Miniprotein binders against p81326. Designs and how they scored, part 174

Target 1, 226 residues: p81326
Amino acid sequence: MLHFGGFIMEINHISKILEKEREEYIRNKVEEYLKQGFSKDDAVNKANQSWRTYIGHRIQDVIYNLLKKFLKDSGLKVTTDKALNNRNLPEELDKVKRLIAINYGEYLFLPDADVIVYKVENNDIKIIAIISVKNSFRERRFETTYWKLKLKESPVTSHIKVFLATPDKDNEISYKCPNGKPKKMRIILEYELDGIYFLKEDFEETEKAKHFGKIVEDIIEISKKL
Below, E stands for the ipSAE of ESMFold2; O stands for the ipSAE of OpenDDE; V2 stands for 0.75 times the mean of E and O plus 0.25 times the DockQ between their complexes.

## First folded at step 17 (miniprotein)

Design W92 (at its last look DockQ between E and O 0.72; V2 from the best seeds 0.00; counts 0 for: pae E 4.2 > 1.5)
Fold by ESMFold2, look of step 17:
Structure W92 (fold): chain B 226 residues (1-226), chain A 83 residues (1-83)
Amino acid sequence: as target 1 above (226 residues)
Amino acid sequence: SEEEKKIEELLLKAIKLMWEAFELAEKGDYEEAIKKLEEAVKLLEEALKIAKELGNEELIKRVEELLKDVKEMIEEIKEKLEE
């Protein structure tokens, strides 16, 4: 019932907006770490790490709230890996957690799943999609593809769509062949994942690489086919 | 130009307020959300005035679409507040 259609496309600017606050954030954090007794070099490194964590969490929270709002009327529910890490989970969320966990012998791990979309039908839970939210690709560049491959290994999880959502501020995956040369990271991510959703305007759009505003329609269509 | 840079700054500030209001509304903080959105309207109206003075039809359309979105957000949040 809510009409936020044009507004959802404005999420393409959220990373740019938050980035304007970076300089002041880092200055304040460096001062904080210096007061704690860290060296200048350590304080700067810690402040930059703090910024990357902050902006990543902020973008993830916006994505979570958008999906929760826009998928609700379609009977789809949304949760996060943070919510699933609580020990005393409601029964519904405990089932969600068990349905996405990967078994490694004596260890059980959740995939890289910042946001999880699922539905409840006839007291059964069906996981529709997981969305990994990445602000940059400086480390662990292909871990989302690893988790997609692990989910494909079991018939219980092989249907789960794995999406990547990113502003890709530094243009690490925005184009397949910049200057005529294949960009390995973009090619592999697009090939292996079910979709890449960009929170910005300028990128090479393909069948799997889309504006973030398309993700709601795509998830709803997938849920109808299950 | 300096005018185009001013419009971009106003748009980004307004969009930031719209996202803050959206998150406030999801928490049930409807009155604060409306306050943020009313501030966004003022910024967008200022941006629209400058865009019209420039005669830039693309910027005018962009700002008018955002202004429409913000006003719709206000109406929907007011309706939730009355429930």
Scores: ipSAE 0.239, ipTM 0.634, lowest interface PAE 4.2, mean pLDDT 85
Fold by OpenDDE base, look of step 17:
Structure W92 (fold): chain B 226 residues (1-226), chain A 83 residues (1-83)
Amino acid sequence: as target 1 above (226 residues)
Amino acid sequence: SEEEKKIEELLLKAIKLMWEAFELAEKGDYEEAIKKLEEAVKLLEEALKIAKELGNEELIKRVEELLKDVKEMIEEIKEKLEE
C-alpha cells in the first residue's frame, strides 16, 4: 500500500479543486487584457485560453511532485523538459537530455516530456519512462503518440515507456465504446502508448488504462527490468 | 443530503490544503506546510463528526483515511525540520 494512499486517491479531486479558482482567475485576466486594449470578447477568449494553460501546468506540477517524492525511495530520479531547456546543464541532466533525443538526420530534437523518470547505476543513466500530462485533448490529440512512435524507431530510445496521465474531465478517452460507438482517440492512445493513467474514478479500466495511483508501482516494476 | 454536501465541501477544502502543503514541503517551506495541514486536520475532524452523526460508513472510512495521512504528513515534515 502506497504511503499516503488515501491522499493519492484524492488526486481525483484536483480538477474540481482547481475549477473553483477559475471564476476569480478569469475575472482577473479579463481585467488585465482589457487594460491592454483588447475588446471584451477578445479578453474573455484570451482569459479562457490562459486558464487552460494555467490549469495544465498546475496538474503537471502536482504529478511531477508526486512522482519525485514517491519514486525517490526506490532510487529513481525525476526531471522535466523545462529543466532540460538550459544551456548549462549538470552532467547528469545533460546525459538525460541526450538519451531522450530523437534523430532527424542532421538534427536532434527532444520529445515533449512533461516528466522524465530515470535511474543512475554505476554512473550510467537509464531512461525508464516519459509521462505526458494532458488536461484536455482539444488540441494536439495524438502528439504523445507521435513521440512514442519516434522513440520506438531508435534502439537507443525504444525501451523508454511513454505514459499519458489525465483527469479526462470531458470524458474524451475514459471509455472505449460508450453507447456502442468506438472512441477513436481512446483506442488509438491505448494501442500506441504503454499506459494511460486516469486522475479519476469513472473510466473503463484495462491492462493499459489504470488509475493514476498505480503509476508509481508500474514504474518501479519497469525499472527493475532495465 | 445537505449534511453530505457539507462533508464534501469540508473534504475538498482539506484536500486542497493538503496538496498546497505537499507542494510547500517539496520547496522546503515546512512551517507553512504544517500550518496548512493543521487546518486540514480541523476540517477533517469536523467532517468526521458529521459523517458519524449520519452513520455513513463509507464517508467515515474515507475521512479517517485522510486524517491518518494528514497526521503522517505532519510528522514527516516535523522530522525534516529537526534535521
Scores: ipSAE 0.495, ipTM 0.785, lowest interface PAE 1.2, mean pLDDT 91
ESMFold2 (binder alone), look of step 17: mean pLDDT 88; pTM 0.855

Design W93 (at its last look DockQ between E and O 0.80; V2 from the best seeds 0.71)
Fold by OpenDDE base, look of step 17:
Structure W93 (fold): chain B 226 residues (1-226), chain A 83 residues (1-83)
Amino acid sequence: as target 1 above (226 residues)
Amino acid sequence: SEEEKKIEELLLKAIKLMWEAMELAEKGDYEEAIKKLEEAVKLLEEALKIAKELGNEELIKRVEELLKDVKEMIEEIKEKLEE
């Protein structure tokens, strides 16, 4: 049983917990945009967009902190793409940044990597996994898949596991064939990615689609094979 | 029931505080993290009391597990303060 196993399971309530802040957040943002000269309708729309961005970051932060905490005892390290955006990086993070870079000929670009898990052995860095955190799939539905495919194209990055973590509040990918109709997004994401981890209980479990509580064990197991 | 709803509300508040405490601890704000966790303990203890009054074994177990976790988190942070 994972240390803090009860607390990990409570991740299922993340959407509900954050939603309680929505009303106040929206009200404040609407007021802010009205003061900036936007119409009421525009202010409401902008506030809703801001909320989507805000909750996305909050979920990402929670996941990052959980992974960092629960992987620490295994000797694994966790960072984020944000941490890698600095010009002056510590040597370790600079190496991490280079090891996840994708080659586009004259240019190297980083994949979207909300959370990066790596290990350090004898000053050698091995990237284990990238976790993409998505609250909703309204926009950029297959972006994570794109990055997974790009990472596969190089022997330097082909070993990196790419996982998706989501509460899937709108049940966009929770089931493969609800009501006998295939959910294209679930099928494709599950096929192309190394795993999908749900921050909820109500989903169709498969070999690659699991509860978020399993991600720590899975990452540790992968790390032992590298 | 109304009591079960109250327990759930207390749990959600406690969980939020625990997440916030983790964020604070990551930033090195250990004192504030502990304060949030101590508040979470109070909320969970209240939830446990209500759960016991209801005789709901599932809720009792859930709350007790969280209480264990939050107390362990406090101890971990206290150890960091001593370093």
Scores: ipSAE 0.618, ipTM 0.838, lowest interface PAE 0.8, mean pLDDT 92
Fold by ESMFold2, look of step 17:
Structure W93 (fold): chain B 226 residues (1-226), chain A 83 residues (1-83)
Amino acid sequence: as target 1 above (226 residues)
Amino acid sequence: SEEEKKIEELLLKAIKLMWEAMELAEKGDYEEAIKKLEEAVKLLEEALKIAKELGNEELIKRVEELLKDVKEMIEEIKEKLEE
């Protein structure tokens, strides 16, 4: 059994660690956009948007690598939506892609599945969970919930756990009733999803809302039931 | 205190190096990953020395656990490199 209290829990500092990169990143991007002919205001806006995309990808990479490291000894494999969008997929990943895809008549689309956890048993692939990584909820607030509902509609995908992982730096979903009033976004996300895993210390912990470090134990337990 | 702030700075740098090493190893850049992890070891050993001078048992335990994790990561990546 792997000890889960040390290195994996340090992800609670991810916003602090990555924020140290922001000042230089923004400065370099503003200069880049100014050379392209954008106004100062447009260059700043574009640089801030670029930063948000960059940080989202950085958080996804950390989560992917941590899950791969801590789940490997339990016979669980991890991949990403980016890997599944390659044209020359290995047979195993092609099967993973088909098992999470949703049919819309003649079209096949992948859900919002930044990180996918699966296992291989006797040439059979079982999708255990998908993890959506969200740094902000200003736009696309309930996209993860939509995909959970779509996955529930088919007997082939209804077992797939859908998790949300987030630093939630701005406390958009950290508490159910922050000012004595229900926070709609937190309540709906917690109700519809199988779990919310926070990359920070300060949030209202519940049966479904936990520190990210608990996700490994939860995934392993779920995999034993399949 | 200023010494505890120094330990925190060293720990955060080491953790970032550990994450970077995992990404490098995923891309097959094993030698570069080991270099990052060896730098993390140096930072953690410095943090451990300061924590021991302070007599802070909680910090000592945290740093020792991270040192164990980094050293295990180095050995795992070295095994892949020598395959």
Scores: ipSAE 0.744, ipTM 0.898, lowest interface PAE 1.0, mean pLDDT 89
ESMFold2 (binder alone), look of step 17: mean pLDDT 88; pTM 0.860

Design W94 (at its last look DockQ between E and O 0.03; V2 from the best seeds 0.00; counts 0 for: pae E 5.0 > 1.5, placed apart)
Fold by OpenDDE base, look of step 17:
Structure W94 (fold): chain B 226 residues (1-226), chain A 83 residues (1-83)
Amino acid sequence: as target 1 above (226 residues)
Amino acid sequence: SEEEKKIEELLLKAIKLMWEALMLAEKGDYEEAIKKLEEAVKLLEEALKIAKELGNEELIKRVEELLKDVKEMIEEIKEKLEE
C-alpha cells in the first residue's frame, strides 16, 4: 500500500474542489475585463478562457508536487518544462533539458513536458518519463501524441515514456466505445501513448489506462529497467 | 443525507488544505504547511464524529485513513524542521 494511499485516492476530487473557486474567479475576472473596456459578453468569454488556463495550471501543480513527493524516496527526481525555461540552469537541469530536446535540423525544441521524471546515476542523467497534464481535450487534443511520436524518432529520446494525466471532466476519453460508438480520441491516445492516468474513478480500465494512483509504481518500475 | 453532505464538504476542505500544505512544504515553508495540516486535522475529526454518529462504516474508514495520512505528513514536515 502506497504511503499516503488515502490521500492519493482523494485526487479524484480535484476537479470538484477547484470548481468551487470558479464562481468567484469568474466574477472577479469579468469585473477586471469590464474595467479594461471589454463588453459584457467579451468579458465573460475572456474570463471563462482565463479560468480554463488557471484550473489547468492548478491541476498541474498538484500533480507535480504529488509526484515529486512520492518519487523522492525512490531516488527519482522531478522537474517541469517551466523550470527548464531559465537561461541560467544548474548543470543537472541543463542536462535534462538537452536530453528531452527534439531535433528539427537547424533547431532543437522541447516537447510539452508538464512533468519530467529523471534519475541521476554516477553523474549521468536518464530521462524516465514525461507526464502531460490535461484538464480537458477541447483544444490541442493530440498534442501529447505528437510529442510522443517525435520523441520516438531519435535513439536519444525513444526510451522516454510519455504519459497523460487527466480528470477527464467531460468524459471525452473515459470509455473506448460508450453506447457502441468508438471514441476516437481515447483509442488514439491509448494506442500512441505509453499510458493514460485518470484522476477519477469512473473510467474504462485497460493495460494502458489506469487510475492515477498507479503512476508512481509504474514509473518506479520503468526506472529499474533503465 | 444532510449529514453526509456535511461530511463530504469537510473532507473536500481538508483535502484542499493537504494539497496546499504539500506545495508549501515543497517550497520550504514548513511552518505554514503544518498550520494548514493542523486545520485539516480539525476538519477531519469533525467529519469523523459525524460519520460515527451516522454509523456509516465506509465514511468512517475513509476519514480515518485521511487522518492517518495527514498526521504522518505533519510528522514528516516536523522532522524536516529539525534538520
Scores: ipSAE 0.634, ipTM 0.849, lowest interface PAE 0.8, mean pLDDT 92
Fold by ESMFold2, look of step 17:
Structure W94 (fold): chain B 226 residues (1-226), chain A 83 residues (1-83)
Amino acid sequence: as target 1 above (226 residues)
Amino acid sequence: SEEEKKIEELLLKAIKLMWEALMLAEKGDYEEAIKKLEEAVKLLEEALKIAKELGNEELIKRVEELLKDVKEMIEEIKEKLEE
């Protein structure tokens, strides 16, 4: 089922469902880039790069809409890094942006925080969690752990939980020690992050590595402690 | 008020049941998912009764929207069960 509006979702197979769309997407994008004047080789390369961005955004959009729907009546609000990067921010979102920003002297940057969960109490905004969404780990393998470490450096942001949500389509982090050999990526991500949530059934479950189906309960419980 | 706090507790329990039912349906446990959703309907109907007694239009609308969502989930899962 592709539609989250119908409430029956196959989150365990989201990567496979989107992959069935890949051939048509690539074909359409190649045609688009050829019309823009690119060579066939360049058009194909650009189309493949576009697909990787598109599939990541589609997974993020599914996660955003699910969390928004299931957290709204628990007093929790959800936004995205895209919304926070707009120049015309409502006051509430401007405060959210300031509360997650990392200070690099004269520069201020947002962490890689695809989805942000926060609450508002008496004009006070409390950031609960940041969720990074990654389809695969072929590029930018440890970016999320870097941002967790940076958030830990300030008392203003040190309470923020940093989660990774992933279908892990290439099985790069699904198991800690496959064939008795430690997987560096899985071990470091699990150690440094507050949790990893898999959008599939086939993974090694631990205290920090869980099925995505646990994320709503976990976020609500964390929000009660803050 | 105490009544408004009761409504919020009922809503939170219903939302948890809805999420649990979604996870059960994903695993193919459609009958257990429907049972969870039917429990959520009962909680939301109780919340709606209290909200109407208070005359709180905001809470009434919120509970009615959740009831609609839960009933749609039940129908969608029943269709999968017949498959």
Scores: ipSAE 0.151, ipTM 0.593, lowest interface PAE 5.0, mean pLDDT 84
ESMFold2 (binder alone), look of step 17: mean pLDDT 88; pTM 0.860

Design W95 (at its last look DockQ between E and O 0.84; V2 from the best seeds 0.71)
Fold by OpenDDE base, look of step 17:
Structure W95 (fold): chain B 226 residues (1-226), chain A 83 residues (1-83)
Amino acid sequence: as target 1 above (226 residues)
Amino acid sequence: SEEEKKIEELLLKAIKLMWEALELAEKGDYEEAIKKLEEAVKLLEEALKIAKELGNEELIKRVEELLKDVKEMIEEMKEKLEE
């Protein structure tokens, strides 16, 4: 049983907890946009867009902090793409940044990497996994898949596992064939990615689609094989 | 029931505080993190009391597990303050 096993299971409530802040957040943002000269309708729309961005970041932060805490005892380290955006990086993070870079000929670019898990052994850094955090799939539905495929193209990065973590509040990918109709997005994401981890209980579990509570154990197991 | 709803509300508040505490701890603000966790303990203890009054063994177990986790988190953060 994972240390703090009860706490990690409570991740199921993340959407509900954050939703409680929505009304106040929207009200404040609407007021802000009205003061900027937007119409009421535009202000409401902009506020809703801002909320989607905000909750996405909040979910990402929660996941990052949980993973950092739960992986620490195993000797694994966790960072984010945001941490890698600095010009002056510590040597360790600079190496991490270089080890996840994708080659585009004359240029190297980083994949979207909300959370990066790596280990350090004898000053050698090994990237274990990248976790993409998605609250909804309304936009950029297959972006994570793109990055997974790009990482596979290089022997330097081909070993890196790419996981998706999501509450999937709208049940866009929770089931493969609800009502006998295949959900294209679930099928493709599950096929292309190394795993999907749900921050909820109501989903179709498979070998690659699991509850978020399993991600720590899975990452630790992968790390032992590298 | 109304009591079960109250328990759930208390749990959600406590969980939020625990997440916030982790964020603070990441920034090195262990003192404030501990304060949030102590508040979470109070909420969970209230939830536990209600759960016991209801005789709901599932909720009792759930709350007790969270209480254990929160207390362990507090101890870990206290250790960090001493470093």
Scores: ipSAE 0.638, ipTM 0.850, lowest interface PAE 0.8, mean pLDDT 92
Fold by ESMFold2, look of step 17:
Structure W95 (fold): chain B 226 residues (1-226), chain A 83 residues (1-83)
Amino acid sequence: as target 1 above (226 residues)
Amino acid sequence: SEEEKKIEELLLKAIKLMWEALELAEKGDYEEAIKKLEEAVKLLEEALKIAKELGNEELIKRVEELLKDVKEMIEEMKEKLEE
């Protein structure tokens, strides 16, 4: 088994670290909106809305950089859906984009794939996994499972593992049967996805529901079978 | 305790610096990444001193593991700078 250091295990504190940034972020954003001509009340409201999207982006950025660092030793590459949506893609990334796209007749759409892991062997690209990063499950709670289902429909994408990474601060999916009652969201997500990886320690571990620190080992193991 | 809260504060700040160093390295800014990591080393060394004064074996091990990780990151960034 490979050792990936203590640093990746400290992901448990990501929500606490990022929350300490909130006051400064909101102050800076209010100043920015005031300079754009918004009223003070509108600037504050926009700053608070901006914070909610910012913290989700920050969690995604941390995950991307950690995966890139810890998968590099195994010859695995990492990219993002944002990078794939850029104009003038390098040939390698254009191939990655085409290999994960879902065909809807004359339209081609990318699945919910915040982070994409792939390998290059003999100039061939093999998609290993996509990781969806969710901070909250209040809206579009099953979007990731929809994309897994669509990827399963084609023999060329059916091998792609679909993972969910989440701090789950509000315990929306941390336990299967809290207080003796089945939690449909956790049960369905665990059944349909290839894995759920928690950015905290307080959750119910199962074969598919693990601490985020295990994701590197899992991806490397999967890549050896392809 | 006050000392344990200080250690936690130092650790969280060091971890944030390590994330920032990875972001800088992604942009190719290896010299700036090393500066961030050297700052993290100072914070972790301070945290280790306090953890040793407390005799807290679990905190000592945690901080030592983070120090090992930061030093490995520094070496990696230096290698990239020489390429």
Scores: ipSAE 0.696, ipTM 0.891, lowest interface PAE 1.2, mean pLDDT 88
ESMFold2 (binder alone), look of step 17: mean pLDDT 88; pTM 0.865

Design W96 (at its last fold request DockQ between E and O 0.78; V2 from the best seeds 0.74)
Fold by ESMFold2, fold request of step 19:
Structure W96 (fold): chain B 226 residues (1-226), chain A 83 residues (1-83)
Amino acid sequence: as target 1 above (226 residues)
Amino acid sequence: SEEEKKIEELLLKAIKLMWEALELLEKGDYEEAIKKLEEAVKLLEEALKIAKELGNEELIKRVEELLKDVKEMIEEIKEKLEE
């Protein structure tokens, strides 16, 4: 059986591990932009923007690979929205894409889901969950809740669980009432989403707000009920 | 303590190597993934030695679990490679 302790729980250190790369990354990017003719100030700004994008992708990749490893023996498959947007989709992934797409009249859009968990039974595909990975809540704070609400509008997609995974390095949603006052973002996200999974040790744990290491057990349990 | 800081440093490096090995496995780079995991084993064995010298039972348990996980990952990848 899968070993859910140990390795998967070490994701709680992801911010600390990745931060050690920052200094070298920024230095290399500044040099790259200076060679392209940008001023020093512009090069620094661009390097910091590049870092934020880079670190976001690194966290998504770690989550994707961990979920793929720990869900495989339970017959669950994992893909990404990036993979679903490739021009040459295998038939299986094309079906996954169609099963999560939302209709806006003459347009179809995928919800903003970084990671998608599904299963295949008798040539039938069932979407189990989507996981949104967010580093910061300064912009598009409730985008994930919007997609949950849209998925709930149709009986075809209403069963799909919508999870948020976040290091929440700056404690933007780690506590419900940090100074005795309700934190709107945490309360609304926890209320509307099916779960929030933190990639760190210190936060207010609830029935829906858990350590990331619990996500595998939760997904497996949900898949058994579908 | 200073020794506990050293153990933490070794663990963080090993964990990063384990994540990198999963990325390599996804790409089909099995030989390189094994190399990353073998380096992680060395780091974890060093961390275990220090933890045992300190008598820190919590750290010993954590490192032993990670070491078991890494060795299982190596065996799994070797089985795939033998195909």
Scores: ipSAE 0.818, ipTM 0.928, lowest interface PAE 0.7, mean pLDDT 90
Fold by OpenDDE base, look of step 17:
Structure W96 (fold): chain B 226 residues (1-226), chain A 83 residues (1-83)
Amino acid sequence: as target 1 above (226 residues)
Amino acid sequence: SEEEKKIEELLLKAIKLMWEALELLEKGDYEEAIKKLEEAVKLLEEALKIAKELGNEELIKRVEELLKDVKEMIEEIKEKLEE
């Protein structure tokens, strides 16, 4: 039993840990933008935007590394969209790239796939899951849903599970009906996606909305059915 | 309490080091990864000491579980270096 020990559960602190770096990061970026000739207000705004991008990548990297570690013993492999953005891919990754591609008639495009989980059996690759990592839902709120729906349209990709992982720091989707009012985004994301995994403890748990600590077990179970 | 805050600070630092170690492992820097994890062990051992002094069973359990995980990670890396 992969004791998904205390380590994976401590993912709850990711926002707090990264926030400690914010002040220094912002200060340095503001200085950088001032040197580039921006006004103080513009420099601050750009620094804040840069921080949002930076923290998003950091969260994604942590999730990727955790999944890679905890899925390794099960024989499952993990990659990223970044790794697939190469002209010269190893054969295995080239196959992975092709197996997640979405058909647009004359063109094939890749979905946003922050983390891709797959298995190799008898030289055949099976894509198990795509995990989208979102720190904030301020921009492109339903982008992950779009990709899920597109993947569902093809028999080649329809089996691929699409998960969302988020700390949801601003409680945008943590609860379905806070104060008796339905949160549209939570309801739609939970309906359309195969699962939502929270990097926090304070959320409304459902069959599809779980703590991130459950994702490894869920992926392993799915992999056995493919 | 002040002691509980100190434990939490130590835990957060240790967790950060553990994440950094995973990043280093991905890059193939096993030696530096071990150094990060060893530092995490020291922080967690200090946290455990304080937790025991407080008699907080929940914190003790939490820290002990993390210590176990870190030590296992170190051993796994060492085994890979010997191969």
Scores: ipSAE 0.688, ipTM 0.873, lowest interface PAE 0.7, mean pLDDT 92
ESMFold2, look of step 17: ipSAE 0.760; ipTM 0.908
ESMFold2 (binder alone), look of step 17: mean pLDDT 87; pTM 0.840
ESMFold2, look of step 18: ipSAE 0.760; ipTM 0.905
ESMFold2 (binder alone), look of step 18: mean pLDDT 87; pTM 0.839
OpenDDE base, look of step 18: ipSAE 0.685; ipTM 0.871
ESMFold2, fold request of step 19: ipSAE 0.789, 0.810; ipTM 0.916, 0.926
ESMFold2 (binder alone), fold request of step 19: mean pLDDT 86, 87, 87; pTM 0.839, 0.842, 0.842
OpenDDE base, fold request of step 19: ipSAE 0.625, 0.620, 0.621; ipTM 0.847, 0.845, 0.845

